# Ledger of designs, part 15: VH-VL binders against DNA polymerase type-X family protein pol4 (pol4)

Target 1, 98 residues: DNA polymerase type-X family protein pol4 (pol4), of Schizosaccharomyces pombe (q09693r1to98)
Amino acid sequence: MKILASSTNYVLHNRLSNSQYEDARSKIVNFGGEFTNDAAKADYIFVNYSQINRVRRELRTIGTPLETCVSCKLIVKIDWLNEPKESLTPGNPYVIWH
Key: E = the ipSAE of ESMFold2; O = the ipSAE of ESMFold2 at other seeds; V2 = 0.75 times the mean of E and O plus 0.25 times the DockQ between their complexes.

## First folded at step 16 (VH-VL; framework fv_patritumab)

Design z6 (at its last fold request DockQ between E and O 0.93; V2 from the best seeds 0.79)
Fold by ESMFold2, look of step 18:
Structure z6 (fold): chain C 98 residues (1-98), chain A 118 residues (1-118), chain B 113 residues (1-113)
Amino acid sequence: as target 1 above (98 residues)
Amino acid sequence: QVQLQQWGAGLLKPSETLSLTCAVYGGSFSNYYWSWIRQPPGKGLEWIGEIDHSGGTNYNPSLKSRVTISVETSKNQFSLKLSSVTAADTAVYYCARLDYTWDYFDYWGRGTLVTVSS
Amino acid sequence: DIEMTQSPDSLAVSLGERATINCRSSQSVLYSSDNKNYLAWYQQNPGQPPKLLIYWASTRESGVPDRFSGSGSGTDFTLTISSLQAEDVAVYYCQQYYTTPLTFGQGTKVEIK
C-alpha cells in the first residue's frame, strides 16, 4: 500500500532542526511507516550524514551501536523522504549502509 | 596549504554575546566538518560543536542552549555565537577542521583569546 | 560522555631521555566492529594551537618525528617520546573520537629538567 508500510523507522536528530525532525517524522507516517524512538528496533534509520562512520559514532553516543540493531536493514540519507521516487533497496543512491 | 584565519571581539562584558568568525583558505570547504574548540587559560580543551557546508550542526550538550554555529559557504567561513557569557566563558577559542572521515582535528586556527570582564 | 584522564599532570625529563605520558578513558574506545582505537594525541607548544601527532592510538601523522610513538588499547594508552628534544617542551593531550561530545584529557606538561 504505502512505500514505508510494515516498516519501523528511526530519525537521528543530529544536524536537524526541531522543525526538520518533525517534518521527517510526519513524512514517515504519511508514507505508512511506524516511528520508533529506539534506534535498536528500527528497520530503517534516516540520517543527515553522508558518511557512515559519523552515523556509527552517533549511534554509539546514544547507546545503541549499529551492531545492536538486529532489525536494521538500511541507513538512509534523510533527503529521500522529500522525494521517494525510487524504492529503498541497497542500490538506492540515498542508502549509505546496508 | 590549508589555513584557518579567525577573528572577533576579544573583550566582552557579562551577558553579552561572543561572536567569532573563521575563514578557510587553500583547501576544500564543502567536503569537511568544521568545529569550534575552546581552552580556558591554563586548562584543557572543550569541544563546542561542528558544522558542515549545508549548515547542519551538532553541539556539545553542555553548551547547546547558548551556542549557535553558522556557515557562509560562499565565503568559506563559519562562525560561533555564544550568548549570555560569564567569566567562565573566558578562553582561547579555536576553529579547527575534522579529518575528512574521522573525528580528530588535522588543522587549527591560531586561536582568539576572549576575556569576559567584570 | 567519555572522560579522558591523563597522568602525570606534569613531568620533567632530561634532554635525550624518555618521556612517557598515560591516558585513560572512562569507557573503551576500541570499536569491536573494526578493531580500531578511536584515540588521538596532540602537542601544544607554548603560545601555539594544538597539533595532531597520532591517531588510531599508534599511527603517526605525516611529518611527525619517529621519536613520538603511541601504544595501548581499550581504555589505557601511552604516548612515548624516546629521546626528548628542546622543541618537545609542550602540553600533550589525548582525545577520544568514539562518541560525542568529543573529549580531551586535561593535558600533561612536559618540561626539560
Scores: ipSAE 0.769, ipTM 0.918, lowest interface PAE 0.9, mean pLDDT 93
Fold by ESMFold2 at other seeds, look of step 16:
Structure z6 (fold): chain C 98 residues (1-98), chain A 118 residues (1-118), chain B 113 residues (1-113)
Amino acid sequence: as target 1 above (98 residues)
Amino acid sequence: QVQLQQWGAGLLKPSETLSLTCAVYGGSFSNYYWSWIRQPPGKGLEWIGEIDHSGGTNYNPSLKSRVTISVETSKNQFSLKLSSVTAADTAVYYCARLDYTWDYFDYWGRGTLVTVSS
Amino acid sequence: DIEMTQSPDSLAVSLGERATINCRSSQSVLYSSDNKNYLAWYQQNPGQPPKLLIYWASTRESGVPDRFSGSGSGTDFTLTISSLQAEDVAVYYCQQYYTTPLTFGQGTKVEIK
């Protein structure tokens, strides 16, 4: 089963070029994940931030503060998509929130 | 103690590109976000955008179409380019550091007055 | 965008008297998750860059004298200088960091009367 099978995934566009954003979306699909344009519906949120507080700020900015993201299991640094050596669990070093 | 030193051309003609550089001394470059903020003479402050050591940027939507912030991590420097300037872009431009965790500014450069003629 | 509005634009206060500066945000900057107000105050002396005075609405930055205090919550905030000194002649700015773009009030100029 693919590493993102049965997951709904959102990519926060901040600090990504359009090319980087589309690359991330392509990788999510290639790994078996479903993409959503609504952070509030996602199981995983992929971000180009290392600090959760800045992610919280941007989620507030787009109108979906983290507290409304009731499905979210993990917030993950986007570089995990480049080298997904380990499955996504709270202990994964790319995970910044769980 | 952290210090931010900034430089660049201070006099421009309309339609030219503003270019400023900020060098960071006495602290970590890679652990912080860095910003440009401007202040037209006698007016308030406007956040232009932010960048980190990896080159990821986040811009004020009001300026996004004209602004480029870039980083030279090996030199602990970051730069501002603002294209197609007009007299409305006349301002003192500051570089500043965001707090390690939160989005207020704990260190500021001394500012560079940029005047756009005409 | 969250708009920040300060009042008054200008304030003249006698030495040793109290100066009060108000800041209002167009949206609440109180984050329910951590119960903190995402608001900072800066002092800008003539010819100098802004200097951080207060963050979290009421927490003084290191080296800031006790005569500076911040209060308020949600959308309404106050910076108070309990006994104005000559070196306090400056423009004061509030700034929200709840959302991006980061935004500042238009400033309040404090002068000696």
Scores: ipSAE 0.780, ipTM 0.918, lowest interface PAE 0.8, mean pLDDT 93
ESMFold2, look of step 16: ipSAE 0.764; ipTM 0.916
ESMFold2 (binder alone), look of step 16: mean pLDDT 92; pTM 0.938
ESMFold2, look of step 17: ipSAE 0.761; ipTM 0.914
ESMFold2 (binder alone), look of step 17: mean pLDDT 91; pTM 0.932
ESMFold2 at other seeds, look of step 17: ipSAE 0.743; ipTM 0.910
ESMFold2, fold request of step 18: ipSAE 0.710, 0.711, 0.743; ipTM 0.905, 0.907, 0.915
ESMFold2 (binder alone), fold request of step 18: mean pLDDT 92, 92, 91; pTM 0.932, 0.934, 0.931
ESMFold2 at other seeds, fold request of step 18: ipSAE 0.746, 0.735, 0.703; ipTM 0.912, 0.916, 0.907
ESMFold2 (binder alone), look of step 18: mean pLDDT 92; pTM 0.935
ESMFold2 at other seeds, look of step 18: ipSAE 0.706; ipTM 0.904

## First folded at step 17 (VH-VL; framework fv_patritumab)

Design aa1 (from z6 with heavy chain N58Q; at its last look DockQ between E and O 0.97; V2 from the best seeds 0.78)
Fold by ESMFold2 at other seeds, look of step 17:
Structure aa1 (fold): chain C 98 residues (1-98), chain A 118 residues (1-118), chain B 113 residues (1-113)
Amino acid sequence: as target 1 above (98 residues)
Amino acid sequence: QVQLQQWGAGLLKPSETLSLTCAVYGGSFSNYYWSWIRQPPGKGLEWIGEIDHSGGTQYNPSLKSRVTISVETSKNQFSLKLSSVTAADTAVYYCARLDYTWDYFDYWGRGTLVTVSS
Amino acid sequence: DIEMTQSPDSLAVSLGERATINCRSSQSVLYSSDNKNYLAWYQQNPGQPPKLLIYWASTRESGVPDRFSGSGSGTDFTLTISSLQAEDVAVYYCQQYYTTPLTFGQGTKVEIK
């Protein structure tokens, strides 16, 4: 079954070109994931940041601080979508928060 | 110990493109976020945007349509371009470093006055 | 955007006296997750770039004299200079870093009376 099956996924647009953003959305769908435009509903949030504090800042900016995302399991560096060799678990090197 | 040196043309005509460069000395370039901030004469400060060593940018929405920040990591430099300038863009422009972790500014360049003729 | 408003715009204080500067944000900058106020203060002496004084509303940056103190929470903040010195003649700015865009107050000019 596909690697993102049964997940809802959000892509933080910050630091991504429109082309990179659309590429990330396409990969999520191709991997069997559902996409959401509401970060508070996501299981996984994909980001172009290495530091969680800046992600927290941007989630506050869009009105969905991390604490409102009850379902969120992982915040993941976007580059994982290019090489999903390891399953998406808290120990994955691309995970910056769990 | 960290020094930010900035340069660029200080006199522009309306519709021209503002172009400034900031070089970083005496510290890590890759571990920090870098910003441009401007200050019109006698006015407060306005954050323009930020960039990291990989070229990832974020801009103040008020300027996003006209601003480009770029990086030359091999030279420890980052640059500002602001297109279609008007007299309202007359300001001292600063490059600055964000704190390692948080979003306040711990080192600033000396500033460059850019004047746009009216 | 979080708007930052300072008062007064200008302040004249006798040497050795207390100077008080207020900063109000249009939205709370207190993050409940870490219970911190995302508020900084800067000093800008004439002809110089800004210099960081205070972060987290009340934490002095290294090398800042203890006559500078910050207080407040949520939307209302104060910078106090307990005994004004000649070198404290400057414009002071508050800055929020709770959300982007990062925004500054309009500044408060402090002069010797």
Scores: ipSAE 0.732, ipTM 0.910, lowest interface PAE 1.0, mean pLDDT 92
Fold by ESMFold2, look of step 17:
Structure aa1 (fold): chain C 98 residues (1-98), chain A 118 residues (1-118), chain B 113 residues (1-113)
Amino acid sequence: as target 1 above (98 residues)
Amino acid sequence: QVQLQQWGAGLLKPSETLSLTCAVYGGSFSNYYWSWIRQPPGKGLEWIGEIDHSGGTQYNPSLKSRVTISVETSKNQFSLKLSSVTAADTAVYYCARLDYTWDYFDYWGRGTLVTVSS
Amino acid sequence: DIEMTQSPDSLAVSLGERATINCRSSQSVLYSSDNKNYLAWYQQNPGQPPKLLIYWASTRESGVPDRFSGSGSGTDFTLTISSLQAEDVAVYYCQQYYTTPLTFGQGTKVEIK
């Protein structure tokens, strides 16, 4: 099965060009994941931030603070999509929140 | 002790592009977010945007269409370009560092007055 | 955007007397997850860049004199200078960091009466 099979995925657009955003969306689909435009429904949130506090700030900004995402399992640095050698677990180096 | 030194042209004509540079001394460049903030004469402060060492930017939506912030990590420098200036862009422009963790500003440059002629 | 509104726009206070500056945000900057108020205060002396005074609404930055204190929660905040000194003549700004864009109040000018 594909590495993102059975997952619902959101990409936070902050710090991404439109091209980078579309590239991330394409990779998620190619890896078997479903894409959502609603962060509150995501299993995984992909971000171009290294610190969770800034992700929390931006989720508050768009009206979906992290605590509204009851299904969220991991917040992951977007670069994981470039070389997903290791499965997404709390111990993965790209994970900044679990 | 962290020091932010800024420079750039202080007098512009309408429609020109504002260009400022900030150099960071005495501290880590890559662990922080860097911002530009402006202050029109006798008025309050407006956050323009931020950048990190990898070049990721975020801009105030009010200025987004005209603003570019860039980084030269090898020189510990970041810069501001503001296109199509008018008299309304006359202000003191500051570079500043966000706190390591949170989004308040702990170090500021001395400011550069940019005047846009009529 | 979260709008920050300060009052008064200016005040005159006798040396040694108390100065109070109010800041109101258009929405709460208290984050329920950590119970912290995402609010900072800055002092700007004439001809100088702003200087951080207070963060988390009430925590003094290192080197800031004890006469400066911050209080309040949610949408309403106060900066107090318990005994005004000559060097405290400045414009004071509140700033929220709950959401982006990061926004500042319009400033409160403090003068000696």
Scores: ipSAE 0.707, ipTM 0.907, lowest interface PAE 1.2, mean pLDDT 92
ESMFold2 (binder alone), look of step 17: mean pLDDT 92; pTM 0.943

Design aa2 (from z6 with heavy chain T101N; at its last look DockQ between E and O 0.95; V2 from the best seeds 0.77)
Fold by ESMFold2 at other seeds, look of step 17:
Structure aa2 (fold): chain C 98 residues (1-98), chain A 118 residues (1-118), chain B 113 residues (1-113)
Amino acid sequence: as target 1 above (98 residues)
Amino acid sequence: QVQLQQWGAGLLKPSETLSLTCAVYGGSFSNYYWSWIRQPPGKGLEWIGEIDHSGGTNYNPSLKSRVTISVETSKNQFSLKLSSVTAADTAVYYCARLDYNWDYFDYWGRGTLVTVSS
Amino acid sequence: DIEMTQSPDSLAVSLGERATINCRSSQSVLYSSDNKNYLAWYQQNPGQPPKLLIYWASTRESGVPDRFSGSGSGTDFTLTISSLQAEDVAVYYCQQYYTTPLTFGQGTKVEIK
């Protein structure tokens, strides 16, 4: 089973070039995950931020404050997609919110 | 105490590119987000965008098509370029630091007046 | 974008008297998740950069005199200078940080009457 199997995944575009964004989407699919353009439907949100409060700000900006995502389990630094050695759990070093 | 020192050309002709640099002294560069903010003479303040040490940027949508903010982390510096300037871009330009956690500004540069001739 | 509107545009207050500045946002800046108002106030003396006075609508920044206070919630906010001093002659700005772009009020100029 692939490491992102059965998950719905969103990538926050802030601080990513279009090339970086597309690369992240491709990796999600290669790892067996489904991609969504709606943050409120995601199980995992991948971000290029180290601080949760900036992520919360941007989610408010796009009209999907974190509280509207009832399914969201983790917010994860996007670099995890480059080296997914460990499964995504709250203890994973790339996780900034759970 | 943190100090922001800024410099760049103050007089431009229409269609030129505005270019300003801000150097950060007396504090951590890597732990904070940095912004450019402008103020037309006698008017209010407009946030231009933000950057961090890794080079990731977030811009005001109103200016995004013309603005580039970049960073030289080894020098603790960040820069603003604004292309295709007009008289409407005449303003005092400030560099500023966002609070460690939140999106208000706790330290400001002295400002640079940029005048675009008509 | 969240628009910030201040009133009045200008006021003149006698030395030692109270100055009151209002700020209204086009949308609430109260975040229900943490019950905080994402609003700051700045002072800009002539020829100087802005200086942070208040954040979270009512929390005074370190080193800011006690005569400055902030109040309000949601969409309506007030900056009060309880006893105006000569050095308080400045333009005052509110700023929301609930969403991006970060936006400021148009400013309120405070003068001695």
Scores: ipSAE 0.682, ipTM 0.901, lowest interface PAE 1.3, mean pLDDT 92
Fold by ESMFold2, look of step 17:
Structure aa2 (fold): chain C 98 residues (1-98), chain A 118 residues (1-118), chain B 113 residues (1-113)
Amino acid sequence: as target 1 above (98 residues)
Amino acid sequence: QVQLQQWGAGLLKPSETLSLTCAVYGGSFSNYYWSWIRQPPGKGLEWIGEIDHSGGTNYNPSLKSRVTISVETSKNQFSLKLSSVTAADTAVYYCARLDYNWDYFDYWGRGTLVTVSS
Amino acid sequence: DIEMTQSPDSLAVSLGERATINCRSSQSVLYSSDNKNYLAWYQQNPGQPPKLLIYWASTRESGVPDRFSGSGSGTDFTLTISSLQAEDVAVYYCQQYYTTPLTFGQGTKVEIK
């Protein structure tokens, strides 16, 4: 079973080049995850931020404040996608919000 | 105490590229986000964008197609390039530090007047 | 974008009197999740960069005299200088940090009458 199987995933584009963004999308699919362009529908939101408050700012900017993401389980630093060694749980060191 | 020193060419012709550098002294470079902000003469302030030590950028959409902000972390420096300038880009350009946690500015450079001639 | 509008554009106040500056945002900058107003005030003396005075609408930055106070919520905010001093002659700006782009008011010039 792939490590993102049965998950819906969003990538926040801020602080990513177009190539970094597309690379993250490709990794999500390769790990068995479904991609969404709607942050409000995601189970996981991948971000290039270490501080949750700046993620909250950008989610407000795009019109989907974190509070409207009814399915969201985790906000995760994008670097987890490079070589995931541990499954995504609230205790994972790449998780900045749960 | 943190000090921001900035420099770059102050007089440009239309279509040239604006290039400014800001050096950070007396504080942490890697723990903060850094911004460029401009002020046309006698007018208000416009946020251009932000960068951190890793080179990740977030730009004002109004300028994104023409702006590049870069970092030289080993020198505690960050820079602004604005391409294809016109007279509308005449302004005082400031570098500034965002607060550790929040998006207001606690330290500013002295500003550099950039004039685009006609 | 959240537009910030200040009033008045300029204000003349006698030394020692109260100065009142208003700032209105086109959208609320109150985040109900933390109940905070994402609004800051800056002072810009002639020929100098802006200096932070107030954040969270009403919290004074360290070293700012207590004659400066901020109030308001949502879309309407006020900066008050309770007793104007000569060194307070400046342009004052509000700034929202609720969304990007970060945006500023057009400024209010305070002068001695």
Scores: ipSAE 0.735, ipTM 0.912, lowest interface PAE 1.0, mean pLDDT 92
ESMFold2 (binder alone), look of step 17: mean pLDDT 92; pTM 0.945

Design aa3 (from z6 with light chain K36R; at its last look DockQ between E and O 0.96; V2 from the best seeds 0.80)
Fold by ESMFold2 at other seeds, look of step 17:
Structure aa3 (fold): chain C 98 residues (1-98), chain A 118 residues (1-118), chain B 113 residues (1-113)
Amino acid sequence: as target 1 above (98 residues)
Amino acid sequence: QVQLQQWGAGLLKPSETLSLTCAVYGGSFSNYYWSWIRQPPGKGLEWIGEIDHSGGTNYNPSLKSRVTISVETSKNQFSLKLSSVTAADTAVYYCARLDYTWDYFDYWGRGTLVTVSS
Amino acid sequence: DIEMTQSPDSLAVSLGERATINCRSSQSVLYSSDNRNYLAWYQQNPGQPPKLLIYWASTRESGVPDRFSGSGSGTDFTLTISSLQAEDVAVYYCQQYYTTPLTFGQGTKVEIK
């Protein structure tokens, strides 16, 4: 029943309050996903950006350029965690990179 | 043609809160990120932070504890508050637009000189 | 933070002569994924806001005269004004947009000799 089962997940903190960040982390765990503090090891990266280039900028800022995330499958708008209706696939409207 | 119009009080005493507003005309407000940048007289430029129409902010860590950037999307406006000012905060403050995709600034307000006196 | 250092702090150049401004970043701003340098140059005339001249280290913004050119890669960049005009008297800034905070050089003042 858990939509994020077997996934490792990172939340980019930019443009989130501390409470929004903790809420996103809690939702990931409740959906069966594992949380990582290392973007380079994530399967999914959740972001509060709609443009991939700004996500790339912030990944460079934290020292983990997108190219170093060998396991990353999708970069996803954070709002998906509020209303996860379908499994994450490249065609999902919340996905901005795959 | 995009224009940024800015206003706010130009003379403050130490410990007061700086408050500036920028209104955007002639372009899309919701498609862009907006920034505040300051320049002490005769000195270089310092990026303060950015905001978009949804209110998400990203601040320069050097100022984060004192800075609040806010948006009023229905008016195409965004604002800067800087708390606990000192003489070191005397500067010309600019609002500016980031390029649609990249993080250089393509339009700037005319600037507002804010002087903090003692 | 990526620190941006310009040299010289000021220079005086005769009308019609070449002006050369250097900018050095504390870390490379060349992104291997797209092989581009995340560097911009701005001109600021007295009493005016900065105006974008160049992005990607060497691409002129629309309406910028071709006497302005940018070059360099990685950590070492140059703005060249091939034939200085009176209206080019200004302070020039480089800016990196590779990481946040977005940072600017301290400026180079160009004057007529």
Scores: ipSAE 0.737, ipTM 0.910, lowest interface PAE 1.0, mean pLDDT 92
Fold by ESMFold2, look of step 17:
Structure aa3 (fold): chain C 98 residues (1-98), chain A 118 residues (1-118), chain B 113 residues (1-113)
Amino acid sequence: as target 1 above (98 residues)
Amino acid sequence: QVQLQQWGAGLLKPSETLSLTCAVYGGSFSNYYWSWIRQPPGKGLEWIGEIDHSGGTNYNPSLKSRVTISVETSKNQFSLKLSSVTAADTAVYYCARLDYTWDYFDYWGRGTLVTVSS
Amino acid sequence: DIEMTQSPDSLAVSLGERATINCRSSQSVLYSSDNRNYLAWYQQNPGQPPKLLIYWASTRESGVPDRFSGSGSGTDFTLTISSLQAEDVAVYYCQQYYTTPLTFGQGTKVEIK
């Protein structure tokens, strides 16, 4: 089973170039994950932020405040996709919210 | 004490590219987000966008197609480029620091008046 | 975008008297998750850049005199200068930081009557 098998994944585009965004989407698929354009439906939200409050700001901006993202298990720093050495769990160093 | 010093050309013709630079003194560059904000004469303030030391940017959608904000981390500097200017871009341009955690501005540069003729 | 509207556009107040500035947002800036109003106030003295006065609608920044106070919640906010001093002649701006783009009111000019 691939490391993102059975997961639905969203990538927050803020602070990513179009190339970085598409690269992240490709990695998600290669790791067995499904992509969604709706943050409220994602199990994992990948972000280029280290501070949860700025992620919360942008989720409010797009109309899906974190409190409405009922499926979300983890918010994860995007760099995890470059070198996924550890499974996504609340204790993972790339996780900024769980 | 943090101090922001800004500079750049103040007089442009339509279709030229606005270019401003802000240097940061007396504080951490890498721990904060940095912004450009403009103020047309006699009018309110407009947020242009933000950047951090890694070069990640977030722009006001109203300007995104014409705006580039960049960093030179080794010099503690960040810059604004605004392409294809018109008279509507005449304003005082400020660089500013966002609070460490929240999105209000605690330090500001002195401002640079940019005038676009005609 | 959250539009910020201030009133009045201009205000003349006698020295030592109270000045009151209103700010209205087109959407609530109260985040129910933390019960805080994402609203700041700035002072811009003539020839100077803006200076932060108030954040969280009512919290004074360090070094800001006690005569400045902020109040309100949701969509309606007030900045009060309890006893106007000569150095308080400035333009005042509210700013929301609930969503991006970060947006400011159009400003309220305060002058001595």
Scores: ipSAE 0.760, ipTM 0.916, lowest interface PAE 0.9, mean pLDDT 93
ESMFold2 (binder alone), look of step 17: mean pLDDT 92; pTM 0.939

